VHH binders against NADPH-dependent diflavin oxidoreductase 1 (ATR3). Designs and how they scored, part 14

Target 1, 247 residues: NADPH-dependent diflavin oxidoreductase 1 (ATR3), of Arabidopsis thaliana (Mouse-ear cress) (q6nps8r221to467)
Amino acid sequence: KPDCFLKMTRNEVLTKAESTKDVRHFEFQFVSSTIEYEVGDVVELLPSQNSSVVDAFIERCGLDPESFITVGPRETENSSFSEEMITQIPIKLKTFVELTMDVTSASPRRYFFEIMSFYATAEHEKERLQYFASPEGRDDLYNYNQKERRSILEVLEDFPSVQIPFDWLVQLVPPLKPRAFSISSSPLAHPAAVHLTVSIVSWITPYKRTRKGLCSSWLASLAPEQEVNIPVWFHKGSLPAPSQSLP
Below, E stands for the ipSAE of ESMFold2; O stands for the ipSAE of OpenDDE; V2 stands for 0.75 times the mean of E and O plus 0.25 times the DockQ between their complexes.

## First folded at step 5 (VHH)

Design g56 (framework vhh_7zox_3)
Fold by ESMFold2-Fast, scan of step 5:
Structure g56 (fold): chain B 247 residues (1-247), chain A 119 residues (1-119)
Amino acid sequence: as target 1 above (247 residues)
Amino acid sequence: DVQLVESGGGLVQPGGSLRLSCVASGFTFSSYAMGWVRQAPGKGLEWVSDISWGGSTGYADSVKGRFAISRDNAKNTLYLQMNRLKPEDTAVYYCAKSLFYGSYPFDYAGQGTQVTVSS
């Protein structure tokens, strides 16, 4: 259950146009209820995944984004949102994937490849997936998956004959997790606002694939005019106050 | 101070119609998804319908084609038009404020309005 919701009121580039770094100043307002905090406290934000990536995942899996599912107790326990099971409210499949399943930034584990091999219909794909899941294939799997930071969607697209049932996908796909940021604002100066200074994460892998940080890139893409409500959790900071030095 | 005030429930015969209303206050109504959930006697909560702040709608299969959700942001009011009512639609209907599109999660529900479909 999030502590509250924030909406973005400012998105400003702090770095010069010719800089190789993208560092931003974000300002947020509380949507409904305010939380008491201090400079250096931590706010965790739950990012929204790119709608086109979520749609591509759903299409790849042969699912209907508009179909309704009922979340079971174990599925709810693995969700980024803690909800009381007594409500038993059905949720659209697209909404469930968007809020709970990290199809965008998380890489699959070895066990994911083992399960894929059971649902592959092309023999050459089945053989490759069995190899990756074997002790003999461990180093090749590491190079393919972990070294290149392949996402769940990218791996499923590389093995198009694989059709995994949705209940297995819920178990196999890593949960969407909030990302933590140090609060740079003071409640004495800005009692109804939260300010963050965020480095927008981007890098290129050894085989020249561009990778972006899910939460930082999502924040950079938000416009204040969009009025997006962001679920947040506050934690007392054990971190030093944010410095003026760029990362 | 969030308040949701439901009205429009009552006793109706099978095949009849009712229109539920929910007047919202204490928050920026136009910024939130809103929905209707119901609880039949001895049953758990069942999602009925929702509407995003942008007007996109969703319906439970049990009511699709018979119910229509709408909102009037100028009046801070949510509506549920219920047509071709069946005995199995008998329930307390709750107006719910949601922070996201769809029926999940709702962070506040009203007091409810009783709908009884009986001959």
Scores: ipSAE 0.000, ipTM 0.104, lowest interface PAE 20.3, mean pLDDT 79

Design g57 (framework vhh_7zox_3; at its last look DockQ between E and O 0.38; V2 from the best seeds 0.00; counts 0 for: pae E 6.2 > 2, grease 25.3 > 24.2, SAP .699 > .668)
Fold by ESMFold2-Fast, scan of step 5:
Structure g57 (fold): chain B 247 residues (1-247), chain A 121 residues (1-121)
Amino acid sequence: as target 1 above (247 residues)
Amino acid sequence: DVQLVESGGGLVQPGGSLRLSCVASGFTFSRYAMGWVRQAPGKGLEWVSDIWSGGSTGYADSVKGRFAISRDNAKNTLYLQMNRLKPEDTAVYYCARGTLFYGSIPYFDYAGQGTQVTVSS
């Protein structure tokens, strides 16, 4: 459960138009309850995944976004399942995917390709997935998956004959994780406000694909007028905190 | 600079054979997956075959049993042996380097200029 919710009140580009860098100043206000903090403390933000990407994932998997599900514990050796994914009451499938399953930014692990090979119906896809999961395919898998930063959705789209049951997907898809940012504001100067200075992350992969940081790009896309409530967690700044992370 | 140079195309009669070659330069050839893709007049790019750094090969259903892909890492050369050629095999054939040679997104980072294969009398 989050400590509280923040709402963005300002999104300002700090870098000059001709700069190769996009650095932004974000201001937030507390929606209901305030948290006591100090300059240099850390706030973790849970990013929202693009609705169109989530919809594409659900469609690719042959699922109903409006169906209600209840998720219980299931432990496997290579599971990415977490306690946060367990629901005590039914939740809409689309809401569950949006909040818990990183289909947008996380790359699958080797075991995901092994499971895909079991559910592939096209022979050429099955052979490629078996190869990627094998010791002989290790370097080619690294180039395809890790070096290129392919997402869960992109990998499923690359192998269209694969149809994995949802209970396996819950175990295999990496969890959606909050991203940490150092707080630049002082509560003495700006009571009830939180300010962040954030570098918007983008890069080009070795095979010429453009990648964006999930949380930083999502923040850059937000307009104050949208009134979005952002779930946040606060941590003391006992160690220097990263401005951004790309897990 | 990375370069891929195809050769061996030409006019051949139905049922004939051709061997395409692709000479690679500017990278450590043995460490990369290589493939052949083709484009017939008025059509999009179509995957033909691929060969991976670990030796695995793949073939499109339309060419399986007729074409054979191979590589000579000492010569930095990729080959496509084409047997029992059909009029439908008429296309420009491109040598490509990539991480996947089919899929929803552009998959190769380099391709050659292509070599024309025409199957007709």
Scores: ipSAE 0.541, ipTM 0.841, lowest interface PAE 1.5, mean pLDDT 85
Fold by ESMFold2, look of step 6:
Structure g57 (fold): chain B 247 residues (1-247), chain A 121 residues (1-121)
Amino acid sequence: as target 1 above (247 residues)
Amino acid sequence: DVQLVESGGGLVQPGGSLRLSCVASGFTFSRYAMGWVRQAPGKGLEWVSDIWSGGSTGYADSVKGRFAISRDNAKNTLYLQMNRLKPEDTAVYYCARGTLFYGSIPYFDYAGQGTQVTVSS
């Protein structure tokens, strides 16, 4: 459950046009309610995943985005923030994927490849997946998957005969996690506002694919006129030790 | 300076056998997937077989059970044993170095000059 929602009111590039770095100043306002915070506190923002990529994942897996699902409680270290809020009533499959499953940025683990091998119907794909899951294939899997920063969708697209049941996908796809940022504004100077200074993360992989940080690039792509409501959580940040001296 | 040099092609009657060789230089052979790609007259390129750095092999359906790929890392050499050859196997065969750009088959970034294999009566 989020603490509240924010909407962006300003997106300003701070770095010079000649710079290879992209650092932004973002300003947000509370949507319906306010939360008390102090300078240096942390806000966690849940990024929105690209809707077309989510649609591609659902289509690739042979799923109906308009179908309804009911998830049961499972004890897991990687519980999504949305599991508690949706476990008691049906939710559309597309909404569940959008909110809880990182299909765009997180790389699958080795066990995912083993499960894929059980559901591959093309023999060459099954053999490759078994190889990746084996000790002999460990280095090739690292280079293919982790070093290249492959996403779940990219892996599934490379093995088109694989059709994994949704209940396995829920267990194996990494959960979508909020990203934390230090708050740079003071509520005394800027009541009802939250300011962030964010470095936009981007890099080139060994096979020359461009990767971008999910949350930072998503924030950079937003415009204030879009009126997007962003679910957020507030946490206390690190505070300096008390001091009796003042300037 | 990557170099792949194929040999072992020739004319053979249907049902016959050939062994293709490919000597590699200019890179660490044992760390790459390797493969064979062929091009029949007037056709596009067709993947034939691959062998991954850990020893796993793959074959196109059209050659499975008839062709055997192998590698000798000490000699930097890739082999393709071709048995029970058919007229449709007639093609230029290219030795190729593979990368992990695609998961299910290697993406080939370098290929040799090719060796002609002709299967006819």
Scores: ipSAE 0.105, ipTM 0.587, lowest interface PAE 6.2, mean pLDDT 83
Fold by OpenDDE, look of step 6:
Structure g57 (fold): chain B 247 residues (1-247), chain A 121 residues (1-121)
Amino acid sequence: as target 1 above (247 residues)
Amino acid sequence: DVQLVESGGGLVQPGGSLRLSCVASGFTFSRYAMGWVRQAPGKGLEWVSDIWSGGSTGYADSVKGRFAISRDNAKNTLYLQMNRLKPEDTAVYYCARGTLFYGSIPYFDYAGQGTQVTVSS
């Protein structure tokens, strides 16, 4: 489970308008319990996925977003929060996808393409998927998928004849992971607050597609007025903390 | 610098054949998927065919069974054999580098100047 929840109180652009970079200063306050941290510590944030993309994924997979599902334990590198969501307690399918399945940013593994080939009904798609899953197709798969940073949804959209059962999708789709940021504030200077300095990630792919970092872009899009509660985890930094006498 | 130079286009009667060639330079040809796209008058770019580095091929439904894509890596050349040509095949054909895939929009990072193919009686 998350250590606590934060809500954003400030979203400030630090870079000039003409700059190619977008660096922002974020301020957060504790919503639930206050966690003690030190200068240089790291906070992990669980981002929210774009709801329209999640809806598109659910629709593409022929699923009912309003249905309730029960999912057993999953042995993945999921966050503790995600693990708690995978319980015997029925959960809405859409909520499950939103909180646990990275359908918007993470690229699928080769094995995903292999499984796709078994559930393809169009012969030409099946052949291509088999190729991608083969040793001969390794480089092409890399260029098509990882290098372009294709998402699960994008890959599924490229192969419309593929229908994978949800129980397989749960296993195949990379888990939604929290993202780590260095805390830029001192609790001495700013009690009960957490500051982050974040570079908003954006890049152009080899085939001239614009990609954005899931968490940084999501944070950038948040307004304090929305009062979004963000689940977070605190970790010790790798560098020694400065003397407590320094702000 | 990446260069793609198409050739082989021309005027042909319906039912005729043409063979397009594309010579590539400025990159390791054998490591890239290559393909053909075309643009007919008044229409957008249409994916025609692709061939991947491992030899996998794909064709648009409109050309399947009539067109054949191939490559000679030793010559850095891409080919498109077009048989049983139809007036509807009239377009500028472009050689393209990249993962051209099935769908409404072809994706590529580089294309040649194009070669005109006209099918008319």
Scores: ipSAE 0.200, ipTM 0.628, lowest interface PAE 3.1, mean pLDDT 88
ESMFold2 (binder alone), look of step 6: mean pLDDT 86; pTM 0.880

Design g58 (from b14 with W104S; framework vhh_7xy4_2)
Fold by ESMFold2-Fast, scan of step 5:
Structure g58 (fold): chain B 247 residues (1-247), chain A 123 residues (1-123)
Amino acid sequence: as target 1 above (247 residues)
Amino acid sequence: QLQLVESGGGLVQPGGSLRLSCAASGFTFSSYWMAWVRQPHGKGLEYIATISYSGSTTYYSDSVKGRFTISRDNAKNTLYLQMNSLKPEDTAMYYCARSLYYGSPTSYGMDVKGQGTQVTVSS
């Protein structure tokens, strides 16, 4: 269950146009209740996933994003959200995926490929997936999956004959995890505000694919006037300060 | 006590208009996104509209876009839904809901739902 919610009040680029780095100053205010903190304490933010990526995942799985589902404790047991927030009332399938299932930034594990092989209907895909899940295929799987940082959605798109039931996908897809940032503001100077200095993460894979950090890119895309509720957790200097956790 | 109380429903002819109200109490209304959802008899809940803290951002389902307008009065802790050009398919129990919104206009979670107000559109 998050400690509270923040809303963004400022999004400012700190680096000059000629810089190869994108460093931002973000300011947030507490939505309702305030949490006491100190400079160098850590705030964890749960990012929202890109709507088009979530839609593509749901379409790839043959599901209706607008259908309402009732989720049990089992479906959210690895989620950052409490049962009280999303399991007492019906929730849209798209909302459930966006808040609980990391289809955007997380790469599947070996076991995911093993399960995909059982649900593949094309023989050539089944054979490749079985190979990836085998000891003989371990190095090729690492190069394909971890080294290239392919997402759940990208892998499912590479194997279009695979149709995994949604209840299995809930178990197999990695949970969406909060990302940690060091707080740069002083509560004595700004008692109702939280300030973060964040490097917007981008890198190139061996196959020349551009990858972006989920949380830092999401924050960079937010406009204060959107009034987005950001679920947050506070920790006493448990991570190195200054520190910016990358997806 | 946290409470959402809807009112303004009733019987109306096709092409008519209704204005729904939702009175909120027991929480800081101005700090939350709010939503209207509906449930036709024997069917699941359907999203209608959401509105941001100040009312600066609104989102609508395709089925009501251009016909319904969501608004709020934070000084009165009240949410509104102005419904124009009503159709028989708009017949449903309408619920006010406190909404959890994390940056996607089509994604929301309801954490509190009101008692509902019935809207019937028939000739």
Scores: ipSAE 0.215, ipTM 0.586, lowest interface PAE 4.7, mean pLDDT 82

Design g59 (framework vhh_7nfr_2)
Fold by ESMFold2-Fast, scan of step 5:
Formats: structure tokens, sequence, C-alpha cells
Structure g59 (fold): chain B 247 residues (1-247), chain A 122 residues (1-122)
């Protein structure tokens, strides 16, 4: 459960129009309860994933985005379910994916490829996935998956014969994680407000594909008039003592 | 203490209209997204609609789009659901809920009303 919720009140570009860099000043207000903080403390924000990417994932998996699901512990303990994935009441599938399953930025692990091989109907795809999951395929999997930073959706699109049941997808897709930012505002200068200075992250992979940071690009796209509540967690900033001699 | 109280339910014929109200107290109503959720007999809870702080952004379940309108009055601390062209499938207990997150995520609803019964039958 988050400490509180923030709403964005300002999104300002700090870099010049001719710059290749995008650095932004964001201002937020507390929605309900305020948290005491100091300059340099850390706030973690839970981003929302791009709706079109979520829709593409759901379509690729042959699922109905408008269907309702209930996620909870089974009679036999299932340690693969995180507490964040447990719902007390039915939730729309699209909403569940948007808030809990990192289909946008996370790369699948080796076990994902092993499970994909069980659900592949094309023989050449099954053989490739079995190879990736094998000790012999370890280096090729690293180059394909980790070095290139392929997302869950991109990997599923590369193996179109694979149809994994949703209960396995919930276990296999990495959970959507908050991202950490240093707070630039002072509560004395800006009471009831939180300010962040954020570099909007983008990079080029070895195979010349453009990648964007999930949270920073989401914040850059967010408009104050959308009135979204952002789940946040606060952590104290820590500076090493000047008298400490580190190894 | 936070309280949400629904009213306006009742028996209506197919094709009819109803207006549901939810009176909110014990919190700053204008600072929260608000939602309507329904539960039909023998079914699970179904999210119906959500509205932003000022009312500028609204979301609807596909089953009610074009028929239902969500609205709010931040001066009166009241949430509304205007239901037109009612169908027998709209028969349910309708709950008002306070949302800690934008949109339709029922997992982020922290307070619920007691519900108001809507019955659509001829």
Amino acid sequence: as target 1 above (247 residues)
Amino acid sequence: QVQLQESGGGLVQPGGSLRLSCAASGFTFSSYWMSWVRQAPGEGREWVSSISYSGSTTYYADSVKGRFTIARDNVKNTLYLLMDSLKSDDTAVYYCARSLYYGWSTSYFDYWGQGTQVTVSS
C-alpha cells in the first residue's frame, strides 16, 4: 500500500528547444495526507503504462480487456503471487495489467522462455525457445533478451504461435515497480508540494532500437488537467558522515 | 469519519431512467476520484464509472457507455449517476466508492457506501 498519493500541478520543459536533452520540472500536490520530507529525500512513483502497449499485449495474448478477473491466494500456497496482485473484488483485466504487470519495460527471465516452449504450436518456435532455456543457449539468450532489452510484449510478438494461459502470465510477467526520484523542493519554501527535476530517459540499443524510460516518459506525457492520483512512497535521503573512511 | 451514503434506487421498467446520488462526508470530497460499482444477484462486483476531482475526466464501462452519465457537485459533496435506457442486465446493487487512484481500479477503492438497489423489470 503506498504512503500517499500525489497529483501533478506543473510539467515544464527546462531544456532549450534546440537541445537533444529533455529535462523537466514537475510540481505535485498531496491528495489527502501530507508526508514530512527534506530536500534530497527520495520519492518512489508508480507509473502508469501506455494504454496502447497494454492493449497490444492483451490482444497478443487473446484476452478480453473488458473481462473481469479476481486474483488471490489459492488453497495451496502459491508464492509466485505478490500481495500487490491480490484483489478482494473483481478488477477489469486491462486495469489489472496496467497497474501490476510490467509488459512495457521489463525483460522476461529464462523461465519465461521455458514456459513459452510448452505453449508454442509451431515446431521451429518450440525448438528455438527450448534452446534459449537450455544451458547451451544461455549466451544466445543473453544477447537476444538482456543485451537488447526486449520487453515481454516484444518477445511474445517474436513467437506468435505461443498462447500462455493468463494464470501463468500473472506469475511470469515481472511486477510493475515504482521508480525513485530525489526531491528538489523544500517544505519550508513550498509547503504541501513536492518538486522533481527529471531527465527524460531514452537510449539506443545495440541493434539500433530506441528505448524510453517507463516512468520518466509517462511523467513527461502527463498533463495536470488529467487529475491523476499517483501512488507514492517516501524514503529518507542519506548522506555519508564526513568523518567516515570508506574502503 | 468517512461516510458514503447512496440513494435513488428503485424499481423501473426497461427503457426507463433513474438518478442515483451519493452523499459524501468526513473528507475533502473535491480531492478524490469517485466511482460507481455494481453487483448483480449471483455475480461479482463490476466497475461502472469513475470521475476526476473536478469532473473534467470521466470513464465508463463499455456495458454502460452512451447510457449512463457520471457527475459530481463538489459544493454539495455529492456524486451522481444518471442512468438512461435501462436494461434488465442493469439490475444490481449500486455502490459509491472513493478512489485513491485515477480511473477504474477497484483495488484502490478505500471506502464504500452501503449500496442502493436498482431493479429493472417489466
Scores: ipSAE 0.011, ipTM 0.357, lowest interface PAE 9.6, mean pLDDT 80

Design g6 (from e4 with E99S F100R P102I I107L D108A E110A; framework vhh_8cml_1)
Fold by ESMFold2-Fast, scan of step 5:
Structure g6 (fold): chain B 247 residues (1-247), chain A 124 residues (1-124)
Amino acid sequence: as target 1 above (247 residues)
Amino acid sequence: EVQLVESGGGLVQPGGSLRLSCAASGRTFSSYAMGWFRQAPGQEREFVALISWSGGSTDYSDSAKGRFTISRDNAKNTVYLQMNSLKPEDTGVYFCAASRLIYTSGLASAYDYWGQGTQVTVSS
């Protein structure tokens, strides 16, 4: 459960046009309830996943985005089940995926590939997945999966014969996690505003793919006029106290 | 144990197009990830494009993005590279490469099977 919601009021590029870096100043205001914070505190923001990617994942898995589901605790072994994925009331599948299942930025773990091998109907896909899950395939799996930062959706698209049941997907897909940012100080900051200075994360993988950070790229894409409510959590920061032993 | 044979190279003017083909024989083609690399005279072999064994994922070098398209036809055991808006800097020998053990790699050392290459020359 988030502490409150913020909406963006400003998105300003701080880096010069000729720079290869994109650093931005963001300003936010509280939507309905305010949280008191102090200089050096940290805010965590839950990013919104791209709707087209979520739709592609749901279609790839043969699911109905408009169906209602209820997710409760399960007794299971070797599971990546998250308590945050438990629903108290029925929720639309699309909404559940958007808010709880990181299909966009998270890479699957070795166990995901093992389970995929049980649900593959093409023999050559089954063989590759078994190899990746084996001790012999560890280095090749790391290069394919971890080094390349392949997403859940990308991996499922690479193995089209695999059809994993929804109850296993809930257990296997990593949960969508908030990202932490330091609240940037302004000597004249309004108490009802939250300001962030954010480096927009972009990098090139070993296989020469351009990758972007989920949260930073999403923030960069937001326009103040969109009136998006961002779920946030506040945490106390630690700033060095002035030392009495120093002149 | 797979044999790769490239074709479709030739001389083309700047701004022109070429379609390269790579025919595979020996093993079941659909189990291999496929890549295209090129080598200019006196230069190292550089990555151009790759496609997963399923065809569901592709990637391109920065110089190839927006101009080149890699595709495959598993029924014909063939991989293709459609090259548009060709530049003199695209001149080189183009190699087809295959890997059974890994999904994708822009690193030449990750590919075990290589064709002989086909010459592409972009000049007026």
Scores: ipSAE 0.000, ipTM 0.246, lowest interface PAE 14.4, mean pLDDT 79

Design g60 (framework vhh_7nfr_2)
Fold by ESMFold2-Fast, scan of step 5:
Structure g60 (fold): chain B 247 residues (1-247), chain A 122 residues (1-122)
Amino acid sequence: as target 1 above (247 residues)
Amino acid sequence: QVQLQESGGGLVQPGGSLRLSCAASGFTFSSYAMSWVRQAPGEGREWVSSISGSGGSTYYADSVKGRFTIARDNVKNTLYLLMDSLKSDDTAVYYCAKGRSYTWSRYYFDYWGQGTQVTVSS
């Protein structure tokens, strides 16, 4: 469970229009509960995934976004299963994917390709996936997957004959993780606000694919008037020295 | 209906001790952080101490740290402030304040008690 919720009140570009850098100043207010913090403390934000990408993933997997599911624990090794993915109350599939499964920014691991090979119906795809999962294919897999930072969805789209059951996808797809930022505001100057200075992450891969940081790009896209409640967790900065010499 | 009722205030000599109590009703007590806030005659409100919903974390204003102890009994729905080594500067009306969530704040409260007077004087 998050410590509290923040809503954005300011999204200001700090870099000049002609700059190749995009550095933003974000201001947030507490929605209902406040947390005491100090400058240099860390806030973790849970980003919202792009709804169109989530929809594309669900469609690619042949699933009904409006269906209800109940997720229980599994004993599978290499599971990406977290306690937060376990539900006793039915939840809509689309809501579950949006909140728990990183289909937008995470790249699959070698084991994902191994499982894909079991569910491939086209022989040429099965052979390629088996090769990628083999020791002989490690370097080619690195170039295809890791070096290009392909997403779960992009890899599934490259192998269209693969149909993995949803219960395996829950284990294989990395969990959606909060992203950490250092707090730049002081409670003495801004007691009800949290300020972040964020560089918007973007880079181009060897095959000319544009990659964006999930959380930084999502924050840059938010407008204060949208009044989005952002789940957040606060962590103390480095422990202070036992014998501080202030006043 | 949320109700907070303070008790335990009174007249005490400098160096003395008092225990304040706040009886809470109308909400799930263990789900909310609780605080003590005081107001001296002619002054603004001053946050004194807070305790998390579980009681696992406590927080104190610098002026009372080491002298006051905040505690809660989630079975009895009661908040306490144990005040030791009282000083004339501690003279104030002490209010029990309900936090807006499980986590604490020194700034945001949604319900307040009527207050209990603490007077530290010879």
Scores: ipSAE 0.000, ipTM 0.086, lowest interface PAE 22.6, mean pLDDT 80

Design g61 (from b4 with L98G G99S Y100K W101Y S102F S103W Y104T L105G P106Y; framework vhh_7zox_3)
Fold by ESMFold2-Fast, scan of step 5:
Structure g61 (fold): chain B 247 residues (1-247), chain A 121 residues (1-121)
Amino acid sequence: as target 1 above (247 residues)
Amino acid sequence: DVQLVESGGGLVQPGGSLRLSCVASGFTFSSYYMGWVRQAPGKGLEWVSDIYSGGSTGYADSVKGRFAISRDNAKNTLYLQMNRLKPEDTAVYYCARGSKYFWTGYYFDYAGQGTQVTVSS
């Protein structure tokens, strides 16, 4: 559960027009309660996935984005309910995918290809997936999947005969993870604000595909007028970043 | 100390109406997703209805068009208006506080003691 929500109030390009780098200054305000922090502390932001990519994933899987699902029960020691009385809230499939399943930026693991081979109905696809999951296919899988940073959706689109049940997809698709940034503002100078200096991540793969960092590119696309509430977590500056190494 | 206190249950004839109330204390009621859950004799827990602080609502298919959930944030009170009651609506009804960030747990984290609703002729 996030510590609080931030709302963007400024998005400014710091780099010159001729620069190959896109470095931005972002300013945020607290939406609900303020969190105590110090300059150099870490804030983790949960990015939003592109709605069209989420829609394409749901369509590829033959599912209804407007259908409601209930995720299995979670144990909570502070609940007033007994374990057998805990109720999961029904959630729209599209909302669940958008918030929990990284279909946009995460690459599938080897085990995903093994499971895909069980659900492939085209023989040539089954054979390729079995090869990728085998020790003999390890290097070819690395080149196909990891070097090109293919997403869950891109891989499923490359193997159109594969129909994995949604309950397996929930387990196999990597979770949407927050991304960590060092806070550049001081609470003494800006007690109600959080400032970030962010390099907007973009690179070209060996096969000439343009790839963008999910969180940095999403932040760059936000306008203060959109009034987006961003889920955030705060950590002391000595803590290691989950998605980025801090110097 | 989180407290949810239900009232308004009772015995009613088929086709009748009841209004359930739930008074909340010990937390910022207006910030929380709230709902009603029920348990019929010998059955599991069933979600009935929910409501966000902004008024957006959801209903189980079994009660849609007959029940109406509402809230009064100034009075820290949640309501369930139950119309055209059926014998199958007989259950203990629990007022429940949802996770503020429902996608992180997909569950209700606190409930009241419940109020019995009996629909019989």
Scores: ipSAE 0.000, ipTM 0.172, lowest interface PAE 13.4, mean pLDDT 79

